# VH-VL binders against q8ixk2r445to577, part 329

Target 1, 133 residues: q8ixk2r445to577
Amino acid sequence: FFGMLQNKGLTDYCFDYNPPDENQIVGHQVILYLCHGMGQNQFFEYTSQKEIRYNTHQPEGCIAVEAGMDTLIMHLCEETAPENQKFILQEDGSLFHEQSKKCVQAARKESSDSFVPLLRDCTNSDHQKWFFK
Below, E stands for the ipSAE of ESMFold2; O stands for the ipSAE of OpenDDE; V2 stands for 0.75 times the mean of E and O plus 0.25 times the DockQ between their complexes.

## First folded at step 16 (VH-VL)

Design G8 (framework fv_recaticimab)
Fold by ESMFold2-Fast, scan of step 16:
Structure G8 (fold): chain C 133 residues (1-133), chain A 120 residues (1-120), chain B 112 residues (1-112)
Amino acid sequence: as target 1 above (133 residues)
Amino acid sequence: QVQLVQSGAEVKKPGASVKVSCKASGYTFTDYYMHWVRQAPGQGLEWMGYISPNTGNAKYHQNFQDRVTMTRDTSISTAYMELSRLRSDDTAVYYCARVRWSGTYPFDYWGQGTTVTVSS
Amino acid sequence: DIVMSQSPSSLSASVGDRVTITCQSSQSVLYNYNNKNYLAWYQQKPGKSPKLLIYWASTRESGVPDRFSGSGSGTDFTLTISSLQPEDFATYYCQQFYSFRTFGQGTKLEIK
């Protein structure tokens, strides 16, 4: 699967990566933003290695969660995916982060009107269900 | 054996467009990104952009963003680079070069180059 | 853009000489999670496409003679040819592939 990665519960929002410097994509947080349908910063690919890849950079960016954190950040993709970059896209649309045993949820950023994907305990909430458009 | 074979030389007038092709063989076309690099006479190498043959998603260097379009046809394992509104300083040899789809490797194979001459 | 600078722009040498070419990046091309430098070296002969010699700063591409070696980390890199052969006279380019792709301006290696 590839395209815009949209939330079922927060229906107008898609995964978005907009780093302050396009020549330094490592270490910044992945956000949710209004889906615009044009690809660009919202174009992701789910791979057979269980990666969520950011296609609009070379080397490709791979979404990761660092130990003890709940935020999704951008790393560089590697030949073999490290464990912190592996997400299981389940049949119900949930994204299960294998290393932490948690699910990706659309959430409001603390003290902000902005939205971000965060790791949370897995539930049957539509805010934890994702699909490619 | 891996090969990238490019279309032949082109002579264009200022303001015209040119479309260069790059036909891949000897490997799975969709497993490697295709990048485009040009070289003006007596000058160094200049990166223009890339396309994912698998997704069709492309990204261009700022200098070319509003004049270049990169596409591919997976049925014939061919990538294309179209440059519009040509200027005399677009005279160069244009190369395609492949990159493993993750982008973690440099250009391991290059096309032979296509000479584009822009003259009045 | 990550800017790549090479030195010298040209170099005259004799067969059997040891030659070094240097390359500097405007920012680090070392990726700390895998400890690899995303830096490559290419050889280009007149009328030909570039040929990959070295990647990850020091790894020699298959088929490249042992006399070619790369070194350095972060922002400062060198390409060394330990005993120059007649077929080595060419232009050499460094390239970063840490963020998109940019090349040094090239070093032309000429025969004395």
Scores: ipSAE 0.767, ipTM 0.907, lowest interface PAE 1.0, mean pLDDT 92

Design G9 (framework fv_recaticimab)
Fold by ESMFold2-Fast, scan of step 16:
Parts: structure tokens; sequence; C-alpha cells
Structure G9 (fold): chain C 133 residues (1-133), chain A 120 residues (1-120), chain B 112 residues (1-112)
């Protein structure tokens, strides 16, 4: 699967990666933004190795969650995916982070009007359901 | 076994467009990104952009964004680079080069180059 | 862009000489999570496509003679040819592949 990764509960929002400097993609937080259908910052690919790849950079970016954190940040993809970059896209649309045993949820960023994907205990909430558009 | 074969030399007038092809063989075309690099006479190498043959997604260097289009045809394992509104300083050898899908490697195979001359 | 600077622009040497070419990046190309430097070296002979010599700063590409070696980390890198052979007279380029691709200006190695 590849395309815009959209939330079922937060219906108009997609995974978005727009770092301040396109030549420094590592370490910034993945956000949710209004789906625009133009690809680029919102173009992701889910691979058979359980990675969520950001295709609009070379080397490709791979979404990761660092130990003890709940935010999704951009790392560089590696030949062998480290465990912190592995997500299982379930049939029900849940995106399960194997290493932490938690699910990706659309959530309001603290003290702001913006939204971000965060790791949370798994529920059947529509805010934890994702699909490629 | 891996081979990238480019189209032949082109001579163009200023303001014209040129479309260079790069035909891949010896590997699965959609598993590798295709990048384009040019080299003006006596000058160094300049990266222009890339395309994913699998998704069709392309990204260009800012210096070429307004004039370059990269496409591919998976049925014949061929990538294309079209440069429009040609100027005399676009005279160069244009290369295609492949990169492993993830982009974590440098250019391991290059095409032989296509000479584009923009004159008069 | 990550700017790559090479020195010298050209040098003259004799067969058997030890040759060192340097390359500096405007920012680190070391990826801390895998401890790899996203830096490569290419050789280009007149009328030919560039040929990959070294990647990950110090890993030789298959088939490249062991007289070629790379070293360095972060922002400062070197390519060394331990005992120059006649076929080594060429232009050498460093390249970062940490963020897109940019090349050094090149070092032309000429026969003395």
Amino acid sequence: as target 1 above (133 residues)
Amino acid sequence: QVQLVQSGAEVKKPGASVKVSCKASGYTFTDYYMHWVRQAPGQGLEWMGYISPNTGNAKYHQNFQDRVTMTRDTSISTAYMELSRLRSDDTAVYYCARVRFSGTYPFDYWGQGTTVTVSS
Amino acid sequence: DIVMSQSPSSLSASVGDRVTITCQSSQSVLYNYNNKNYLAWYQQKPGKSPKLLIYWASTRESGVPDRFSGSGSGTDFTLTISSLQPEDFATYYCQQFYSFRTFGQGTKLEIK
C-alpha cells in the first residue's frame, strides 16, 4: 500500500511530514494535516517489512518510535529494519507498534490546535483506524 | 548482467525540449529508484532528481523543478527525463543511475550517458 | 543542499606514489543510529560514466583494487591510493547520500 495515510475518526486528516529543512529529515515529529491529495509531504508506503516509508526523500525516511516515547518521529530507513520502525497494519485498520505493544492514535497536540499521531493503549476507537487513500 | 542503456545524442536549438530514455535490464525495474545526473563539458557532476518506477513518485532538485519531468514506463522497463526550455548551458552529458529501493546506497550502476548539445 | 568541497582541484603524481584526496561536507553525513557515514567515492575516466569505488566512507565496492581506501567520519573524509598505477589517472568525486545527492567538485589526477 502506498498513498495518503488517512484517519477514519479524524476524517480529513492524513499523515504528513514537513520538516523545516528538507535536507534534515531525521528527528522531527510526524504530524497530521488536512489531506490535500498532492502527494509529496503526505506520500507514504507501507512495506512487507512492516515499515511506514516516506518516499519524498532519498534515502527514504522510516517512521520510528524511540524507547519510552509515544511520538512518531522520522528516521532513515535501513537495510534491516530495527524493531522500533515496525508497525502492523491490521485488517481492522489499526496500526500496531510491535515493540511497544501500543496502537497509533490521532490526537490533539498538547497546548495547540494541531494534531499528531501518538502511541496509546489499543482500543477500537475510529481515531486508531487508518487507511491508504 | 545489470545494464542501463540510454538513447542517442541530441542536438537542439535554444527553447526546445529534449527527452532522454534509459532502458533497464538484468534486474526487477520496479525495485530500484532511478536518478538523473548531468555533467557539463569539463565540469563536475550535478544531481537533477529521481523517480520511483514502482509508484511513479518523482522529486527534483530545485534548480530543475520548473523545467524537468521524470517519468517511466514499466511495460518496457524504461525511465525518461525531459528537460524543457533548453539553454546553451544545458549542454551536457546526461546520465541515469540506479539506487536500491530504500535509497541507502550510492549509485551502483550508471547508463553510458546521453550527450545533449544546445547551440545557435 | 549539503555542500561537498574537495581538495586539491588537481594534482600531478607518478606511478608508485601514495596519493591522498580530501573531501569535506557542510554538515555531518554520519547517521548516529547505525553509525554509518553516507559518503561515497567515484572514479571517472574521460568519456566514461563514473564508477563507484567506495561507499559508507570506507567500504570498497566489489572488484575495486585494495590500493584504494577511504577513511574519515562526520564531515572530513579522505580517499587514499597507496601505490598509484597507470590506470588510476582519472577524476575522482566524493558524494554524500545522507540527504538526496550532492558531489564534490572533483579532483583531477594527472601524470607527472
Scores: ipSAE 0.749, ipTM 0.901, lowest interface PAE 1.0, mean pLDDT 92

Design e21 (framework fv_axatilimab; at its last look DockQ between E and O 0.85; V2 from the best seeds 0.80)
Fold by OpenDDE, look of step 16:
Structure e21 (fold): chain C 133 residues (1-133), chain A 120 residues (1-120), chain B 107 residues (1-107)
Amino acid sequence: as target 1 above (133 residues)
Amino acid sequence: EVTLKESGPALVKPTQTLTLTCTFSGFSLSTYGMGVGWIRQPPGKALEWLANIYWDDDKYYNPSLKNRLTISKDTSKNQVVLTMTNMDPVDTATYYCARLRYGDYYFDYWGQGTMVTVSS
Amino acid sequence: DIQMTQSPSSLSASVGDRVTITCRASQDIRKYLAWYQQKPGKAPKLLIYDASELQSGVPSRFSGSGSGTDYTLTISSLQPEDFATYYCQQDYSWPYTFGGGTKVEIK
């Protein structure tokens, strides 16, 4: 699967990554932003290695969860996907992080204009449902 | 078990400052993502959100009352303090503190509330 | 600010009745909606969050639905302990706002 990763509950919002320096893509947080389908900032790929890849530049970036954190941070992809970069996109749309055993939820940050994907206990909330478009 | 309890004066004179303390247990504001908020309810009226504070000392206020409100925490005592200046009889209400979590801004645990009457 | 309008403001029902109350937001709140129950002299109790997720410990006779601007709380079979005032709350936008409440009274 590839394209925009859109949330079901938080309608019209997609995974978005816009690093300050396009030549240094790692270390920043993945956010949610209105789906616009323009550029590369909202293009992601779910791979056979269970990675969510940000495939705009070389080297490729993969979404990771750092120890003790509930945010999604961009790391470099590795030949073998590390445990903290493995996700399961289930048929019901839930996005499950294997290592933390939590689900990715569309959550507000500090304002109605700022949303982020956060790891939360898995529920049947549509805020935890995702699909590629 | 999560518990919260409000404490403060039951009676405040107009123009005075109200200081309320929320003492809680079963969780800590040193824990990532934890927050405490204040909500008030005039007698027979609806609920009104006042302010939130989080583990990282991030604070949010109701814009209509922001200039009158100050929220702070003492993590070591598991306490959150709310001050409200220039109290008026219209501010007479039951004041609640409640727990919330970053990203999930509903209140899952509430104190019993403390009634505050503003009267001369 | 987002205005939350509940309807009806009050209703009378009997034990065993199906009760439905509505909450309408002034704009799309994208299911960031919670429901609370409040009994006289008590603090509100969280029933539902994210429009349809039942809070732990809440009886299954309570359910929530809706999207966009319109949301509904349903009690499938009203019990004696369910006579109370119910409030909706949006957490989509600052400041958080509550509905005016719906009082469920004994017929």
Scores: ipSAE 0.871, ipTM 0.944, lowest interface PAE 0.6, mean pLDDT 95
Fold by ESMFold2, look of step 16:
Structure e21 (fold): chain C 133 residues (1-133), chain A 120 residues (1-120), chain B 107 residues (1-107)
Amino acid sequence: as target 1 above (133 residues)
Amino acid sequence: EVTLKESGPALVKPTQTLTLTCTFSGFSLSTYGMGVGWIRQPPGKALEWLANIYWDDDKYYNPSLKNRLTISKDTSKNQVVLTMTNMDPVDTATYYCARLRYGDYYFDYWGQGTMVTVSS
Amino acid sequence: DIQMTQSPSSLSASVGDRVTITCRASQDIRKYLAWYQQKPGKAPKLLIYDASELQSGVPSRFSGSGSGTDYTLTISSLQPEDFATYYCQQDYSWPYTFGGGTKVEIK
């Protein structure tokens, strides 16, 4: 799949990546932002290796979750996808992170007007359902 | 088993400072994402959120009360402390501490509450 | 701040009745809504989060539904232990706010 990765429960919000320096694509957090399709910040590819790639930029970025954390961070893609970069987009729309056994959920930052994807125990919540548009 | 228990004075006088302690077990504020919050309930009235503190010492206060509230933690003792200044009879309420996770701002385990009366 | 309005403020019901309680938010809260049960002299107990997800250990006779501004808690067959006050809470926008409560009384 290629396009905007949209949340079903937090409608009109999509994965967004806006690194402060276009030449330093690694290490920043993926956020959720209103879906707009402008520029390249909201376009991701779901690959046969189960990666979520930010590949409109070279070198290509892949979404990862570091051990013991629940935040989604940009790493460089590797020829063989590391386990922390593998996500299973299931038929019910859940986005399952195999290494952690958790699902990606749209969550709100405390006292903030912003949203982020976080790992949580898997539920049936629409906040854990995603689709490409 | 997750438990929380509030302790502090049952009676304070107007203008005094209230200090409440939440002692908990079955989880730790050293665990990533864990938090403890305070909620109060005046007799016969609705619940009102007061403050949250998280594992990373980040703190959040109800804006209507922010200049009166201070929250702190002692992770090694499994304790969270709430201080509320300039108490008034309208602050008479049952005060609860409760657990939450960062990103999920609902409270899954609550203490039994402690009644605080503000009267001369 | 988002205002949460519960309706009705109280109701009388018999064991076995189907009970519905509504909660209206002053703006769209995108299903970031929780329901709590509070018995006299006791702390609130979480029943439902994310509008419809049942908290572990809560009987399946409790269910939640809704979207946008309008949300409903349903008790499919009221039991003696369900006579209590019920509160909704939004966790969509800071500060997080509670509804005024709905007291379910014995008829």
Scores: ipSAE 0.690, ipTM 0.895, lowest interface PAE 1.7, mean pLDDT 91
ESMFold2 (binder alone), look of step 16: mean pLDDT 92; pTM 0.934

Design e22 (framework fv_axatilimab; at its last look DockQ between E and O 0.81; V2 from the best seeds 0.83)
Fold by ESMFold2, look of step 16:
Structure e22 (fold): chain C 133 residues (1-133), chain A 120 residues (1-120), chain B 107 residues (1-107)
Amino acid sequence: as target 1 above (133 residues)
Amino acid sequence: EVTLKESGPALVKPTQTLTLTCTFSGFSLSTYGMGVGWIRQPPGKALEWLANIYWDDDKYYNPSLKNRLTISKDTSKNQVVLTMTNMDPVDTATYYCARLRYGDYYFDYWGQGTMVTVSS
Amino acid sequence: DIQMTQSPSSLSASVGDRVTITCRASQDIRKYLAWYQQKPGKAPKLLIYDASTLQSGVPSRFSGSGSGTDYTLTISSLQPEDFATYYCQQDYDWPYTFGGGTKVEIK
């Protein structure tokens, strides 16, 4: 799949990556932002290796979760996907992180208008349901 | 088993500063994402959120209470402390501490609460 | 602040009855809603979060539903231990606010 990865419960919000330096895409957190489809900040590819990729025409970024953390951070893709970069987009819309056995959930950053994807124990919450547009 | 317990004075005079301590067990604020919040309930009225503190020492306060609140923690003692300045009889309530996780702003375990009466 | 309005403020019911409690938010809270049970002299107990997800250890007779501004808590078959006051809480935006409560009493 390729496109905007949207949340079912937090309607009209999409995965968004806006690194402070456009030439350095590694190490920053993925956020959720109102879906708009402008530029490439909201376009991701779900690959056969179960990666969520960003910027397929430059040093490729892949979403990862570092050990002990629950935030989604951009890393460089590798030819063989590392375990911390593997996500299963399941038939019910849940986005399952294989290594941690947790699901991606939409959450508000406290005292902010911003939302972020975070890992949580898997539930049937619509905040844990995602789809490509 | 997760438990929380509030301690502090049962009676406070108007204008004094209230200090409440939450002592908990069964979890630690050294654990990534964990937090403790304070909620109060005036007699016969709805619950009101006061403040949250998290494992990384980030702190958040109910804006309606302006600069009256300070929250702090001592992770090694499993304690969270809330101070509220310039107490007034309208602040008479049962005060609860409760556990939450950053991103999930609901409270899954609560202390028994401590009744604080503000009166001369 | 997001105002949470519960109805009814109280109701009388018998063991075995189906009970429905309503919570209305002053704006769309995107299913960021929790339900609590509180008995006299006791702390609230979390029942439901994310509008419909049961907290671990909560009996399956409790269920939550709703979207947008309108949410419900349902008890499918009321038990003696369910006589209590129930509160909703939005956790969509700070300050996190609670409804005024619904007292469920024996008939």
Scores: ipSAE 0.762, ipTM 0.913, lowest interface PAE 1.3, mean pLDDT 92
Fold by OpenDDE, look of step 16:
Structure e22 (fold): chain C 133 residues (1-133), chain A 120 residues (1-120), chain B 107 residues (1-107)
Amino acid sequence: as target 1 above (133 residues)
Amino acid sequence: EVTLKESGPALVKPTQTLTLTCTFSGFSLSTYGMGVGWIRQPPGKALEWLANIYWDDDKYYNPSLKNRLTISKDTSKNQVVLTMTNMDPVDTATYYCARLRYGDYYFDYWGQGTMVTVSS
Amino acid sequence: DIQMTQSPSSLSASVGDRVTITCRASQDIRKYLAWYQQKPGKAPKLLIYDASTLQSGVPSRFSGSGSGTDYTLTISSLQPEDFATYYCQQDYDWPYTFGGGTKVEIK
């Protein structure tokens, strides 16, 4: 699967990554932004290694969860996907992080215009449902 | 078990400052993502959100009352304090403190509430 | 501010009845909606969050649905302990706001 990763509950919002420096794409947080389908900032790929890849630059970036954190941070992809970069996109639309055993949820940050994907206990919430478009 | 309990004066005179303390257990404001909020309810009326404070000392206030409200925490005592200045009879209400999480701004655990009457 | 309008303000029902109450937001709150139950002299109790997720320990006869601006709380079969006032709350934007409440009374 590839394209925009859109949330079901938080309508019209997609995974978004816009690093300050295009030559240094790692270390920043993945956010949610209105789906616009323009550029590369909202293009992601779910790979056979269970990675969510940000495939706009070389080297490629993969979404990771750092120890003790509930945010999604961009790391470099590795030849073998590390445990903290493995996700399962399930048939019901839930995005499950294997290492933390939590689900990715669309959450508000500090304002209604600022949303982020966060790890939360898995529920039936549509805020935890995702689909590629 | 998560518990919260409000404490403070039951009677406040007009123009005086109300100070309420929320003492809680079963969780800590040193834990990432944790927050405590205050909500009030005039007798027979609906609920009104007042303020939130989080583990990182980030604070949010109801804009209509922001100039009158101050929220603070003492993590070591598991306490959150709310002050409200220039009290008026219209501020007579039951005041609740409740737990919430950053990113999940509903309140899953509530105190029993403390009735505050503003009267001369 | 986002205005939350509940309807009806009150209703009478009997044990076993299906009860439906509605909450309408003044704008799209994208399912960031919670429901609370409050009994006289008691604090509100969280029933549902994220529009349709049942809080742990809440009976399955309670359910929530809706999207956009319109949301519904349903009690499939009203029990004696369900006579109370119910409130909706949006947690989409600051300040968080509650509905005016719906009192469910005994017929």
Scores: ipSAE 0.898, ipTM 0.953, lowest interface PAE 0.6, mean pLDDT 96
ESMFold2 (binder alone), look of step 16: mean pLDDT 92; pTM 0.930

Design e23 (framework fv_axatilimab; at its last look DockQ between E and O 0.94; V2 from the best seeds 0.85)
Fold by OpenDDE, look of step 16:
Structure e23 (fold): chain C 133 residues (1-133), chain A 120 residues (1-120), chain B 107 residues (1-107)
Amino acid sequence: as target 1 above (133 residues)
Amino acid sequence: EVTLKESGPALVKPTQTLTLTCTFSGFSLSTYGMGVGWIRQPPGKALEWLANIYWDDDKYYNPSLKNRLTISKDTSKNQVVLTMTNMDPVDTATYYCARLRYGDYYFDYWGQGTMVTVSS
Amino acid sequence: DIQMTQSPSSLSASVGDRVTITCRASQDIRKYLAWYQQKPGKAPKLLIYDATELQSGVPSRFSGSGSGTDYTLTISSLQPEDFATYYCQQDYDWPYTFGGGTKVEIK
């Protein structure tokens, strides 16, 4: 699967990554932004290694969850996907992070116009449902 | 078990400053993502959100009351303090503190509330 | 600010009745909607969050539905302990706002 990764509950919002330096793509947080289908900052790929890859640049970036955190951070992809970069996109649309055993949920940043994907206990909320478009 | 309890004066004179303290247990504001908010409810009226504070000392206020509100925390005491200046009879209400989490801005645990009457 | 309008403001029902109350937002709140129950002299109790998710410990007779601007709280079979005032709250946009409440009274 590849393309825009869109949230079901938070309608019209997609995974978005726009690092401040296009030559240094790692270390920043993945956010949610209105799906626009333009550019490459909303293009992601779900791989057979259970990675969510941001492959606009070389080397390729993969979404990771750092220890003790509930945010999605861009790391470099590795030859063998590390545990903190493994996700399962379920048939029902839930995006499950294997290591934390939590699901990715669309959440609002308070007092901002921004939304972010956060790890939360898995529920049947549409805010935890995702699909590629 | 998560518990919260509000404390402060039951009576405040107009123009005075209200200081309320929320003492909680069962969770800590040293824990990533944890937050405490204040909500008030005039007698027989609807609920109104006042302010939030989070583990990282990030603070948010109702814009309509922001200039009158100050929220702070003492993590070591598991306490959150709300001050509200220039109190008026219209501010008479039951004041609640409640727990929330960053990214989930609903309140899952509430204190019993403390009634505050503003009267001369 | 997002206005939350509940309807009806009050209703009378009997034990066993199916009760439905509605909350309408002034704009699309994308299912960032919670429901609370409040009994006289008590603090509100969280029933549902994210429009549909039942809070732990809440009876299954409570359910939430809706999308966009319109949301519904349903009590499938009203119990004696369910007579109370119910509030909706949006957490989509700051500041967070509550509905005016719906009082469910005994017929």
Scores: ipSAE 0.894, ipTM 0.950, lowest interface PAE 0.6, mean pLDDT 95
Fold by ESMFold2, look of step 16:
Structure e23 (fold): chain C 133 residues (1-133), chain A 120 residues (1-120), chain B 107 residues (1-107)
Amino acid sequence: as target 1 above (133 residues)
Amino acid sequence: EVTLKESGPALVKPTQTLTLTCTFSGFSLSTYGMGVGWIRQPPGKALEWLANIYWDDDKYYNPSLKNRLTISKDTSKNQVVLTMTNMDPVDTATYYCARLRYGDYYFDYWGQGTMVTVSS
Amino acid sequence: DIQMTQSPSSLSASVGDRVTITCRASQDIRKYLAWYQQKPGKAPKLLIYDATELQSGVPSRFSGSGSGTDYTLTISSLQPEDFATYYCQQDYDWPYTFGGGTKVEIK
């Protein structure tokens, strides 16, 4: 799958990555932003290794969740995907993080216009459903 | 399992400062993502959110009351404290504390509430 | 602030009736909506979150639906313990706001 990864419940919001330094794409949090398809910030690839790749820039980034955390952070992709970078996009639209056994949910940062993807216990909420546009 | 209980004065005079304590059990504010909020309900009226505090000591206030509210916690005592200054008779309400998770701004467990009357 | 309008403000129903309560937001809240039940002299009890998700321990006769600005709470077969006031709450945007309530009374 390649394109804009959109949330079902938080309509018209997509995964977005806009690092402050284009030469340093590692270590920043993935956010959710209104889908627009302009520039390179909202295009991701879901690979056969179960990665979510940010590959509109070089070197390629892969979304990861660090142990004990619930935020989605950009890491460099590796030749063999590490466990913390593996997600299963299921038929029902849930986005399951294998290592933590949790699902990705759209959530608002309090007192902010920003939304972010966070790991939560899996539910049937439309805020935990994702699809490529 | 999860319980919350509000304590504080039942009667406050106008202009005084109200201090309410929420004591809880069955969860801890040392747990990543956990929070406690305060909500009030004037007699016969709708609920109004007041403030939230989270495990990382982040604090958020209803903008309409921001200058009058202070929220704090003591994680070791399982307590959250709300202070509201310059009380007025219109602030007469039942005050509740309740649990939430950061990112999920609805309240899954509530205390029984404490009625606060503001009168001279 | 997002205004939450509930209707009706009250209704009368009999045990066994199907009851529907509506909640309209002043803007799209993208299914960030909760429903609470409150009995006289008691604290609110969470019934539904994320518009459709049933809270643990809540009977399956309660269900939620809706999207955009329009949301509903349905009780499929009203029981004696369901006579209460019901509130919706949006958690889409700060400050979080509640509807005015719907009182469900014995007919």
Scores: ipSAE 0.741, ipTM 0.907, lowest interface PAE 1.3, mean pLDDT 92
ESMFold2 (binder alone), look of step 16: mean pLDDT 93; pTM 0.938

